# Ledger of designs, part 190: VHH binders against q9p7j3

Target 1, 174 residues: q9p7j3
Amino acid sequence: MILPLFPETQVHVFVYENVSNCAAIHEQLISQNPIYDYAFLDAATILYKKQVYSAIIRALEDRRDEQMKTKTIHSEVILSLSPKTEISSAFRQFSMTKKSKNIVVVKIDSKLTEEEEFERLDKLVEGNRVEFSDEELQKLIDFKVLKKNYKLDPSTLENPLASILSSIALRGYS
Below, E stands for the ipSAE of ESMFold2; O stands for the ipSAE of OpenDDE; V2 stands for 0.75 times the mean of E and O plus 0.25 times the DockQ between their complexes.

## First folded at step 15 (VHH)

Design da95 (framework vhh_6qgx_2; at its last look DockQ between E and O 0.86; V2 from the best seeds 0.79)
Fold by OpenDDE, look of step 16:
Structure da95 (fold): chain B 174 residues (1-174), chain A 124 residues (1-124)
Amino acid sequence: as target 1 above (174 residues)
Amino acid sequence: QVQLVESGGGLVQAGGSLRLSCAASGFTFKGYAMAWFRRAPGKEREFVATISWRGSSTFYTDSVKGRFTISRDHAKNTVSLQMNSLRPEDTAVYYCAAEPGYAIFNEASEYDYWGQGTRVTVSA
């Protein structure tokens, strides 16, 4: 898909549940295998589509404005999910782990169609693809983790989306 | 109380220019994407333009590209819409809107705060 704010950048987002090889994927990421040039997110930390897209837009803006804090656009997406400026914290909070079962995968600067990209990614991920929607994300979310990551309290839990989006947007601008 | 107040509307001849302004109170623009929408007579409200909270990213509907420019002033908590080369089809009530975070889909339902609108009439 194309984000209106970045019409020249194609983005794809995929959701997998019951992934059996997260540990193997994680090892490939550690080794910086170029075939795994994606942002692999733990689905337990993602509640909204707009959360993911906001992180993507933040990362893209930072890249355009030469303000990236990480080495790659995909790592920047992971950082951009976090309200914290620390890269290590962001990765601990949002990145897929060896123990993850459900993941959200983001591809930026894709030259392929969504279907083509899926076919490529499907060779890497051993799990079931589900729709990238708020409804499906809500089934995979760990609210304890979400609350912790964004420091949600009773006052913000009524509208967690606004709080999350503000946190993403304002990282480093407090 | 959150309030968005539009100004700058009026009657203008085709080919003329107007500058709309939206002043926010009760909250800060920090962290909010801003947008302009419009509703022409007998039509549904439609997206016109948006600007990210940083002000570094903008997007326009096709019909206004090259003619309209959206900008924002963080210090004044305002967003503006410079409208040049106005056409009769630009006649509408123009609304200012605010959304936390970033503008993603530019759907009206995504914006949390709205102004009352300012009327723009472009005569032939």
Scores: ipSAE 0.883, ipTM 0.935, lowest interface PAE 0.6, mean pLDDT 96
Fold by ESMFold2, look of step 16:
Structure da95 (fold): chain B 174 residues (1-174), chain A 124 residues (1-124)
Amino acid sequence: as target 1 above (174 residues)
Amino acid sequence: QVQLVESGGGLVQAGGSLRLSCAASGFTFKGYAMAWFRRAPGKEREFVATISWRGSSTFYTDSVKGRFTISRDHAKNTVSLQMNSLRPEDTAVYYCAAEPGYAIFNEASEYDYWGQGTRVTVSA
């Protein structure tokens, strides 16, 4: 898919549930295996499609403007989900871990169609692909984690979207 | 309560220019993307331009690229649309809109807040 603000950058987002090999994927990420060049997110931290798209846009904005803080665009997406500038905390809070069960996977700068990218990714992830939709994401979220990551109080928990999206956009500027 | 009020519309000859302004009433719109949409007589509302909250990212529908410039002023809580080289096809009611965070798809359903519109008429 193409996001209008970045018309020459193809992006794909996939969601997997019941992933059995997160530990193996994590080892490949540590080894910097280029076949695993994706952003692997813990789905327990993601409630909205717009949350992911906003982090992607923020990362692409920072890349264009030479303001990236991490080494790759995919690691920059992980940082961009965070309301704070601390890189290590962003990875701890949003990145897939060896213990993750459900994941959201982002590919930036894809040269492939969605189905071609899926075919490659499906060889790497042992789990069930589900639709990237708010409906599916809400089944996988951990609201305690969401509240902690974005410092949501009871008044914002009924409709947290605006608070979350503003946090992503304002990181480093609030 | 957030209010968006457009101004600057009017009648102008083809080839002319207008500057639209949209003023937010109340608190600062820090963290909101802003956009302009338009509705021509007998047609659906269409996206015109969007600007990120910092003003660093903009996007324009193809028919206005190079002719229209969106900008924002955080001190005044305003967004503006400079419209140059106007054509009769630009005749429409122009609306400003606001969305928290980033505008992602530039569809009207994405935006939470809308102004009442300002009419622009471009005579042939």
Scores: ipSAE 0.648, ipTM 0.844, lowest interface PAE 1.5, mean pLDDT 90
Fold by ESMFold2-Fast, scan of step 15:
Formats: structure tokens, C-alpha cells, sequence
Structure da95 (fold): chain B 174 residues (1-174), chain A 124 residues (1-124)
């Protein structure tokens, strides 16, 4: 996908359910293996497509404006999902862990087509691909995790979209 | 009560300029993208321009690129559209709108807040 605000940037988002090798993937991420240069998110934290796209746009905005707080665009996407400025907290809250079951994978600045990225990721991820859609994401979300990550109260739980999206764009500007 | 109120419309001859303003009240729209849409008589709403909360990211529909400039003022809680080199095909009612986060798809259905519109007529 090409985002109108960043027309020179190719963006791919993939969703996997029932992933059996999260511990192995996590070890590769800790060792900073360049083959795993993606943002690996825990699907338990993602409710909407617009949540992921908003974090991507925020990360691209910060990169363009020379305000990135992390070393790579993919780590900046993970940070950008957080309503807080603390990097380590964002990674604990949104990154996949060895205990994750379902994951969302983001690739920015791909040198490969979407089809080629699918083929590469299918070799790294032992799970079932599902469509990147609000319907599929809502099957994988953990509402208790979402509530804690975005500090949602009962008044916002029935329609959290506006609160989540505005917090991504606002983070650090007050 | 949350309101978006547009102003600055009017009649102008081709090649002229107008500045539209949208004043927001009842809500600060912190972390919201602001946009301008327009609707010509008998047509559906068309996206014109959007600006991010920080003001550093903007996007314009092809037909207005280089002629229109969107801006926002947090202290005044306003968004503006400077329209230069106006053409008869720019004749429409112009609406300001707000959505949380960023404009991703530039679709009218993504916006929850709308003004009532201000009319712009450009004569040949």
C-alpha cells in the first residue's frame, strides 16, 4: 500500500494467527538478525487497521522531520503505537514476545513486492496467514491489554477508536 | 456542543483568491487531522486537502496542488484554506472536517465531525 501522506514509501502489513515459533523469532530479534528487519507486533494489542496505519504515518513523519527516537523505522513504528514517550515501555507493551500466539508484521521501504515479502515471511513465521482487516484483527485482540496500553476507561471502551488514534498522533506534544 | 464553523466564502472571478477559515469550538481536536472537502451542486463530497495535528504533513487532491494551501493554528483552534488562481470548476460548498489521528484514505466516511459549509462561486 502507498499512503497519500508519504507517496514515496511502500508499506506492507501481514497478519499471522496460531504462530508456533514465537520464541525462535524473538531470539532472532534480540540478536538483531537483519533477515528479521520488520516490526513484529503482538496482535493482542491491535484492534483496527487504522491503528497500524496511524503508527506507520507517525513513524514516517518523525523520520522525515528528523525526530526518530529509535534506531530503525521498524522500531519507530513500535514506539509510535504507544501513547507514552518511553521507548522500553512501548516495546514491552506492543512487541511480540516468546509467549505471543498471533502477530502483526509491518514492512516499510520494502525492496520486494508484497507477494515476495509473503514468501519470505512464510519461511520465518510458522503460522496461518489471515487478511489484514478489522474483522480478523478483532478476533485476535485482547481487550484487557488494549485497555491497559491506552488507559481506556468504561466511557471509551465501547468506541475506543478515536482515543487510540488521537493518542498516537499526539504523543509527546503537550 | 462540538461545532466546526466555516467562513470566508463568496463570489470571485476566475484567477482570484479567497481564504476560508474553520473555527472549532467545544472540543480541542488534539491529535486530530483536519481536512477540507467540497461539494458542487448535484455531486458527492470530494476531498480537497488535509493537515496533520503537528501541521508538518499535508496532502492535496491533484486538481488543487500548487494553488491551495492548508494551515492550522492550535492557539485559535482553527484550520484555514488559502485558495489562489481560482477556476470555475472550484465552485462548490466547502466543508471542514476532523478525524482522529491521521488522514489515511481521504474518504468522507472516515470523518465524524463536519461543518455546515461555506459557499464559493467562481465566475468565468
Amino acid sequence: as target 1 above (174 residues)
Amino acid sequence: QVQLVESGGGLVQAGGSLRLSCAASGFTFKGYAMAWFRRAPGKEREFVATISWRGSSTFYTDSVKGRFTISRDHAKNTVSLQMNSLRPEDTAVYYCAAEPGYAIFNEASEYDYWGQGTRVTVSA
Scores: ipSAE 0.767, ipTM 0.883, lowest interface PAE 0.7, mean pLDDT 91
ESMFold2 (binder alone), look of step 16: mean pLDDT 83; pTM 0.856

Design da96 (framework vhh_6qgx_2)
Fold by ESMFold2-Fast, scan of step 15:
Structure da96 (fold): chain B 174 residues (1-174), chain A 124 residues (1-124)
Amino acid sequence: as target 1 above (174 residues)
Amino acid sequence: QVQLVESGGGLVQAGGSLRLSCAASGFTFKGYAMAWFRRAPGKEREFVATISWRGSSTFYTDSVKGRFTISRDHAKNTVSLQMNSLRPEDTAVYYCAAEPGYAIFNTPSEYDYWGQGTRVTVSA
């Protein structure tokens, strides 16, 4: 996919359900294995496609403006989902863990086609691929996790999307 | 309570310039993308330009690239569209719109807030 705000940047987003090897993937991420250079998100934290795209755009904006707080564009995507500037908290709240069951995987600046990335990821992820769609994401979201991560109050709970999306763009600014 | 009000429309000759302004009241639109759309007589609303909250990310539809410039002023809670080298096909009602976060697909259905529009007529 090409995003209008960043037309030179290729973006791929993949969703896997019922993943059985999250512990093995997590180990590879901790060891910084370059084969695993993706943003691995816990699907329990993702409400709509627009949330993921907003985090991607925020990360690309920060990279272009030389304001990244993390070492890679993929870790910056994870940070960008957070309404706060604390890196460790963002990773704890949004990234895949050893206990994750469903994941969203983001690849930025791939030199491979979407199909080639699927072939590569299918060798790394032991789970079922599903469409990156609002319908599929709604099956995987955990609203208790979402409420905690975004500190949703009663006034935003009925329609949290606007609050979540604006916080992604605003993070770190008045 | 929340309102977007466009101004600066009018009649201008081809090759001329015009500056549109959109003033927001009742809400600060912090963390919101702002955009301009237009609707020509007998046509559907089309995207013109968008600007991110920080103002560092912009996108323009191909027909206006290099001629139009979108800008944003947080202190005044306004978004502006500087239109240069105007063409008769730019004749339309111009609308200001806002959506939370970033403009992703630039379709009207993505935008939560809209102004009533300001009319621009470009004569040959």
Scores: ipSAE 0.739, ipTM 0.870, lowest interface PAE 0.9, mean pLDDT 90

Design da97 (framework vhh_6qgx_2)
Fold by ESMFold2-Fast, scan of step 15:
Structure da97 (fold): chain B 174 residues (1-174), chain A 124 residues (1-124)
Amino acid sequence: as target 1 above (174 residues)
Amino acid sequence: QVQLVESGGGLVQAGGSLRLSCAASGFTFKGYAMAWFRRAPGKEREFVATISWRGSSTFYTDSVKGRFTISRDHAKNTVSLQMNSLRPEDTAVYYCAAEPGYAIFNTESEYDYWGQGTRVTVSA
């Protein structure tokens, strides 16, 4: 996919449910295996596809403006989901873990087509791919996790989208 | 009571320029993208331009690239559209709109807040 704000950048987003090998994937990420150069997110933290796209755009904006806080564009996407500037906190809140069951996978700057990236990922992820859509994401979200990550209160719980998306764009600014 | 109020529309000859402004009140739109849309007589509303909260990311529809410039001023809580080299095809009512975060697809349904519009007429 091409985002209008960054037409030079190829973006792919994949959603997997019922993943059985998250522990194995996590070990590969810790060992920095270059084959696993993706942003692996816990789907329990993602409510809308706009949330993922907003984090991607924020990361690309920070990369273009030489304001990245992390080492890679994929780690910057993970940081960009957070309403806070704390890197380690963002990774704990949004990254997939050994116990994750459903994941969202982001690839930026791929030289491969979406189909080719899917074939590559299908060899790494033991789960069922589903459509990257609000409907599918809303089956996988954990609202308790979402509330904690974005510090949602009763006034924002019924319509959290605006609060979540604005916090991604605003992070670190007043 | 949150509102967006457009101004600066009018009648101009082809090749002329106009500067539209949108003033926001009742809300600061921190972390919101701002955009301009337009509706020509007998047509559907179409996207024109968007600007991110930090002002460092912009996007324009192909027909206005190089002619229109979008900008925003946080202190004044305004977004502006400088329109140069105007064409009769630019005749429309121009609307200011806002959405949280970033503009992703630039479709009308993405935007939560809208102004009443300001009319621009470009004569041949």
Scores: ipSAE 0.737, ipTM 0.867, lowest interface PAE 0.9, mean pLDDT 90

Design da98 (framework vhh_6qgx_2)
Fold by ESMFold2-Fast, scan of step 15:
Parts: structure tokens; C-alpha cells; sequence
Structure da98 (fold): chain B 174 residues (1-174), chain A 124 residues (1-124)
């Protein structure tokens, strides 16, 4: 996928449900195995496709402007989902954990096609691939987690999209 | 009452310039992308340009790239479109629009807020 704001950047997003090897994947991420150079997100934190794309665009904007706060573009995507600038908090809130069951995986700057990345990820992730769609994401979200991460009140819970997306773009700028 | 109000349209000769402005009231659009769309006589509405909240990310449709410049002023709560080297093909009603976050696919259905439009006519 190509985003108009960053036409030179290849973006792939994958969703897996019922993942049985999150603990093993987490160990590979801690050991910084380059095969696992992706942003691994807990699907319990993601409600909309636009939420993920907005975080990707924010991360690419910060990379272009030499404003990245983390070491890699994939870690910057994780940070960019947060309405706050605090790195440790963002990782606790949005990253896959050993206990995760459903995950969203983002790849930026892939030299591979979407199909080739699927082949690669299917060897790493023991779970069921599902479509990256609002319908599928809605089945995996944890609304308590979403409410806490974005500080949603009852007035925004009915339609949280605008609040979530605007907070991603606004982070650190008033 | 949230409003986007466009101004600056008019009649100009080919090769001329116009500056369109969009004033927002009732809402600050913090963290929102702003965009310009246009509808030419007998045609469908098309995307023209977008600008991110920070103003550092912009995108233009190919036909206006290099001729039009979108800009944003947070203090005045305005977005502007500087149109240079105007062509008869630029004749349209120009609309200001806003969406939360970033413009992702530049389609009209992404945008939650719209102005009423300002008419631009470019004569040969």
C-alpha cells in the first residue's frame, strides 16, 4: 500500500487472531532479532484502520522532519499511537505482550510485496490471518483498554474516531 | 455552531493568480487535517490539496502541483490556497474541508466538515 502523503514509502499491515506463540515472538523482539523488524501491536488497542494509518503517517512525518524519538521507524509507529510523548508508556499501552492473543503487524519500507511479507510472517506467527478491516478489528478490540489509552469519557465513547485520530496528529503540539 | 467559510474567489484571466481563504469558527480543529476540493461545471468533486495539523505535510493533485500552495495559520484558525498560473481548467467551486488526524486517501468521504464553497472562474 502507498499513502499519498508519503508516496515513496511501502506500507503493509497484517492482522492475526488466536495467536498461540506471542511469548516466543516477544522473546525475539527483546533479543532484537532482525527477522522480527516489524511493529507488533496488541489488537486489543486498535479499533480502526485509520488509527493505524494515522500512526504510520505521524511516524513518517517525524522521520522526515528529523523528530523521531525512538531508534527505528517501527518503534516510532508504536509511539505514534499514543496521545502522549512518553515512550515507555506508549510501549506498555500498545505493544504486543507475552499474554496477547490477537495482533496487528506493521511493516514500513519493505523490499517485498504484500504476498512475500505474508509468506514471511506466516512462518513467524502461529495464528489465523484475517483481513485488515474495521469489521475484523472491531471483533478484537478491548473497549476498556481503548478508553484508558485515549482517556475517553462517556461523551466520546459513542463515536471515539475523531478523538483518537486528532490526538495522534496533535501529540506534543499543544 | 461549527462553520468553515471560504472567500477569495472571483473572475481572473488565464495566467493570473487568486488566494482563497477558509476561516473556521466554533471549533479550533486541533489535530485535524485541512483540505481543498473543487467541483468544475458538469463534473464531480475532486481533491485539490491537503495540509496536516503541523503544516509540515502537504499533498497536491498532479494537475495543480507546482502552481498551488496550501498553508495554515493556527492563530487565525485559517487555511489558505495560493493559486498561481491559473488555467481555464481550474474553473470550479472550491470547498474547504476538515478531517481528524491525517488525510489518508484524499477521498471526500474522509472529511467530516465542509464549507459552502467559493466560485473561481478563469477566462481564456
Amino acid sequence: as target 1 above (174 residues)
Amino acid sequence: QVQLVESGGGLVQAGGSLRLSCAASGFTFKGYAMAWFRRAPGKEREFVATISWRGSSTFYTDSVKGRFTISRDHAKNTVSLQMNSLRPEDTAVYYCAAEPGYAIFNTADEYDYWGQGTRVTVSA
Scores: ipSAE 0.763, ipTM 0.881, lowest interface PAE 0.8, mean pLDDT 91

Design da99 (framework vhh_6qgx_2)
Fold by ESMFold2-Fast, scan of step 15:
Structure da99 (fold): chain B 174 residues (1-174), chain A 124 residues (1-124)
Amino acid sequence: as target 1 above (174 residues)
Amino acid sequence: QVQLVESGGGLVQAGGSLRLSCAASGFTFKGYAMAWFRRAPGKEREFVATISWRGSSTFYTDSVKGRFTISRDHAKNTVSLQMNSLRPEDTAVYYCAAEPGYAIFNTASEFDYWGQGTRVTVSA
């Protein structure tokens, strides 16, 4: 897909539930296997499609402006989900872990079509692919994790979308 | 109470310029994208331009690219639209709108806050 703010950049987002091989995927990420050059997010941390798109736009904005804090655009997407500038904290809070069960996978600057990326990822991820939709994401979210990651209080919990999205755009007062 | 109030509309001749302003009160819109939409009589609301919170990302609909410039002033809590080289087809009511984060697809349904509009009439 193409986002109007960055019309030259292809982005793909995939959602998998009941993934059985997260430990194996995590090992491939640590070894920096180029086949796994994606942002692998824990779906327990994602409530809305717009949350993912906002993090992608923020990461692309920072890349364009030469303000990336991490080594790759995919790690910058992970950082951009965080309301804070602390890299290690963001990765602990939003990245998939060996114990993750449901994941969101982001690909930026793909040389492949969306259909080709689906075929490739289906071979890497041992899980059930589901639609990237707010309805499906809300089945996978962990509200305790969400509240902790975005420091939601009772007033912001009434409308978490606005708080989450504004935090992504505002991170680091840029 | 949260309000967005537009001003600066009026009647101008083709080729002229107008500057629209949108003043926000009751809320600072920190981390919000701001946008301008317009609606001509008998037509649906059309996206015109958007600006990100830090102002470094903007997007314009094709028909206004190179003629209109969107800008933002955090201290005044305002968004402006400088309209140059105006054409009769730019005649519409112009609305200021806000949404948290970024304008993803620039559709009216994405925006939660709206002003009541300011009328722009461009005569040939």
Scores: ipSAE 0.756, ipTM 0.881, lowest interface PAE 0.8, mean pLDDT 90

Design db1 (framework vhh_5c3l_4)
Fold by ESMFold2-Fast, scan of step 15:
Structure db1 (fold): chain B 174 residues (1-174), chain A 120 residues (1-120)
Amino acid sequence: as target 1 above (174 residues)
Amino acid sequence: QVQLQESGGGLVQPGGSLRLSCAASGFTFEDHAMSWVRQAPGKGLEVVSDIAWSGGRTYYADSVKGRFTISRDNAKNTLYLQMNSLKPEDTAVYYCAAHSKYGIPDRDLRGPGTQVTVSS
């Protein structure tokens, strides 16, 4: 994927459903194994492709401007999904857990092709790969989680995209 | 491996000041964003403030904004919280926490805490 504002930056996004080894992946992330340097998101929190891309763009802007709060671009993507820049709640709200069933995985600055990253991730993730599309994401979302994370009222759930994107872009002002 | 040790708590009168310190060892301190978290008697954990790995970007809870200042000294592996204009509502055990470089929550990276009591 090529981002218009960051055409030099290699971005890959992968979606896995029915993942059976989230506890094992979580343990590798706790131990900070560098092989697992990806943003591992709970798919229950992601409704749109634009939601993920908006967080990636904000993280890349923060890196460009030397304003990253976290040390890796991947953890900065996770932080950037949150309506406020408080690290603890952002990681709790959006990151994969031991109990996750479906995950979204983001890789930035890969030296590998998308297919080579698929081969690498397929060795780490025991689940079914699906297309990164709004259609597939909408099968995996948990609207209770989405509502809580973005503080949406029931009427906003009918058209949440603008509210979500505004929260990501404005952060402390949303 | 990771060790975090808070200090600087104590008894102070309303309107007073305290400076908390957190000494970190067993990990690369400069690679981790850090937080101060507190727990008042009978209440849950509240994030008070956090700070970027570089020290260049901070967050403050609305309850402490304008009164507390978080800072860090990466050369000394130390995190600080300057607390001014203290209120009885600030009475709590204060904990130091390090955040994962890979974006997962890890509560085991908190220190043992230091007690702050604001009372006349």
Scores: ipSAE 0.759, ipTM 0.883, lowest interface PAE 0.9, mean pLDDT 89

Design db10 (framework vhh_5c3l_4)
Fold by ESMFold2-Fast, scan of step 15:
Structure db10 (fold): chain B 174 residues (1-174), chain A 120 residues (1-120)
Amino acid sequence: as target 1 above (174 residues)
Amino acid sequence: QVQLQESGGGLVQPGGSLRLSCAASGFTFDDFAMSWVRQAPGKGLEVVSDIAWSGGRTYYADSVKGRFTISRDNAKNTLYLQMNSLKPEDTAVYYCAAHSKYGIPDRDLRGPGTQVTVSS
């Protein structure tokens, strides 16, 4: 995908369901294996494509402005999903865990095409790739997790997208 | 392996000051954003402060804002927490935590802690 404010930045987003090797992926992330330089998100936390895109845009803005808190653009995407600029809570709230079953994977600055990244990730992720679409994401979301992460109240249940996007845009300025 | 060692805790009177240090080894220190986390007796973990890998951006919990200052020295592989105007409520074990550049939760990258007691 091509972002209007970042036309030279390549962005690929992949969704996997029924992943059986999340514990193995988690160990590779702990060991900081550079092959795994992606944002590995728990799909239970993502309801909309716009949620992911908003976090990517915020991370790219932070990189442009030399204000990244984390060392990689991918961990900055994870941080950018959180309403707070607090790193520990953001990673606990949105990152995949050893127990995750469905994941969203973001790659920024790829030198590879989407198809080449897919082939690479297919070797790392033991699961079924599905389309990155609101329809597919809505099958994988955990609304209890979403409500806790964005502190959604009953008044926002009808239109959670606006509240989520506002939280990402403001990021601790509320 | 990431190894973190906290120091500088102790007993201090209310209104006093302490400076905590966290010495890091076994990894490239400036690849990691860092946090100070505390646990008071009988309570859960609270994130006190965090700092960017570069030292350029910080976060402070409302409970310590204006009293505590986080800083780092990447040349010395050391994280600091300057604690001023200490209150009995600040009594806790203080842990240093490192945040992976690939965004894993910090639970597996934490030091053994240093005890801070604020009492008369």
Scores: ipSAE 0.740, ipTM 0.877, lowest interface PAE 0.8, mean pLDDT 89

Design db11 (framework vhh_5c3l_4)
Fold by ESMFold2-Fast, scan of step 15:
Structure db11 (fold): chain B 174 residues (1-174), chain A 120 residues (1-120)
Amino acid sequence: as target 1 above (174 residues)
Amino acid sequence: QVQLQESGGGLVQPGGSLRLSCAASGFTFDDEAMSWVRQAPGKGLEVVSDIAWSGGRTYYADSVKGRFTISRDNAKNTLYLQMNSLKPEDTAVYYCAAHSKYGIPDRDLRGPGTQVTVSS
């Protein structure tokens, strides 16, 4: 994907369902294995493609402006999904866990093509790859988790997209 | 050995000040964003403040905004919390925490804590 505001930044997003090795991936992330430098998100927290893109754009803006709060662009993407700039809650709210079943994986600044990243990730993730689309994401979302993470009230539940995007774009500036 | 060690807690009267320190060792301090987290008696954990790996951006809970200041000295591997205008509600054990550069919460390191008591 090519972002209009960041045309030279290579971005790839992958969705895996029925992942059987989340505990093993988690262990590699705990040990800080650089091979796993990706944003590993729990798909239960992601409803829209635009949600992920908005977080990526915000993280890239923070990097451009020398305002990154976390050390890697991938952890900055995870932080950027949260309505506030509080790191601990953001990681707990959006990151994969040992018990995750479905994950969204983001790679920024890859030296590899999308096809080559697919080949690499398919070796790291033991699950079924599905299309990064609103249709597929809506099969994997947990609406209770989404409501809690974005503080959605009954009036916004009918169409939460605008509220979610506003939360990502305006975090820390209200 | 990875360690976070808090110090500077104590007993202080309402309106007083304390400065907490957290000495970090056994990991690359500059790679980790840091936070101060507290737990009041019988309550859950509350994030009080956090700070970017670089020191450039901070967060403050609404309960402490304007009264507390977080800072870090990356050359000395030390995190600080300056607490002014202390209130009885600030009574808690204060913990230092470091956050994974890969965004995984179970990697977060936490120290043993330092007790702050605000009482007359």
Scores: ipSAE 0.770, ipTM 0.887, lowest interface PAE 0.7, mean pLDDT 89

Design db12 (framework vhh_5c3l_4)
Fold by ESMFold2-Fast, scan of step 15:
Structure db12 (fold): chain B 174 residues (1-174), chain A 120 residues (1-120)
Amino acid sequence: as target 1 above (174 residues)
Amino acid sequence: QVQLQESGGGLVQPGGSLRLSCAASGFTFDDVAMSWVRQAPGKGLEVVSDIAWSGGRTYYADSVKGRFTISRDNAKNTLYLQMNSLKPEDTAVYYCAAHSKYGIPDRDLRGPGTQVTVSS
């Protein structure tokens, strides 16, 4: 994917459903295995492609401005999904867990093509690849989780996109 | 093995000040963002403040904003919390926590904590 404000930045986003080895992936992240340097998100928290893109853009802006709170661009993407600039809650809210079943994986600054990253990830993730599309994401979202993470009221839930994007763009400024 | 050890707590009068320290070992300190978290008697955990790996960006809970200052000394592997204008509501066990660069919550580590009691 090509971002208008960061056209030189390589971005790949992958979606896996019915993942059976989330506990093993989590263990590898805990063991500090650099092969797993990706943003591993719980798909229950992602409703739209634009939600992920907005978090990526925010993280890239923070990197450009030397304002990253976390050491890796991938953890900064996870932080950037949160409406608050508070790290602990952001990771708790959006990161994959040992019990996750569906995940969204983001890779920034890859030296590999999208196809090569898929080949690499397919060796790490035991699940079914699906298209990164609003249609597929809407099958995996948990609206209770989404409502809690973005503090949405019932009226906002009928059209949550603008509120989610505003929360991501304005985090730390309000 | 990541180890965190808090110090600097104690009994202080309302309006007083304390400086907490957290000594870190077993990992590359300047690779990780850090937090101060507290637990008051009978309450859940509250994130008080956090600080970027570089020290350049901070967060404060509304309850402490303007009164507390978080800082770090990466050369000394030490995190600090300067607490001014202390209130009885600040009475809690204070823990420091480290955040994994891979964004995993289970990598948050807390020391045994240091007790802060604000009373007369």
Scores: ipSAE 0.694, ipTM 0.853, lowest interface PAE 0.9, mean pLDDT 88

Design db13 (framework vhh_5c3l_4)
Fold by ESMFold2-Fast, scan of step 15:
Structure db13 (fold): chain B 174 residues (1-174), chain A 120 residues (1-120)
Amino acid sequence: as target 1 above (174 residues)
Amino acid sequence: QVQLQESGGGLVQPGGSLRLSCAASGFTFDDHGMSWVRQAPGKGLEVVSDIAWSGGRTYYADSVKGRFTISRDNAKNTLYLQMNSLKPEDTAVYYCAAHSKYGIPDRDLRGPGTQVTVSS
């Protein structure tokens, strides 16, 4: 994917459903195995492609401006999904857990081709790869989780996109 | 494997000040964002402040903004919380937490905590 504000940045986004080895992936992330340097998101928290892209753009802006709070661009993507500037809450809200069933995986600045990243991730993730599309994401979202993460009321839940994108953009406002 | 040890808590009168320290070992301190989290009697956990790996950006909860200052010394592997104008509602156990550089929250609240009591 090519981002309008960062056309030289390589971005790959993968979606997996019915993942059976989230506990094993979680252990590798705890041990900080560099093979697992990706943003591993719980798909229950992601409703739109634009939500993921907005967080990626925000993280890349923070890197450009030397404003990153976390040490890797991938953890900065996770932080950037949160309406707060608070690291702990963001990771608890959006990161995969050992109990996750469906995940969204983001890779930035890969030296590998998209095909090579697909091959690599398919070996790490025991699940069914699906298209990164709004249609597929809507099958995996948990609206109760979305409501809590973005503080949505019933009127906003009808059209949540603008509220979500605004929350991501405004978190950098000091 | 991460070892975090808080110190500096104690009894103080309303309006007083305390400085908390957290000594870190067993990991590369400057690779990790850090937080101070507290738990008051009968309440849940509240994140009061966090700080970037570099020290360059901070967060403060509205309840402590303007009164508390978070800082870190990466050369000494130490995190600090300067607490001024203390109020009875600041009474809590204060915990030091490290945040994974791969975005997994399993390292939060790794220290045993230090008690802060604000009472006349």
Scores: ipSAE 0.688, ipTM 0.848, lowest interface PAE 1.0, mean pLDDT 88

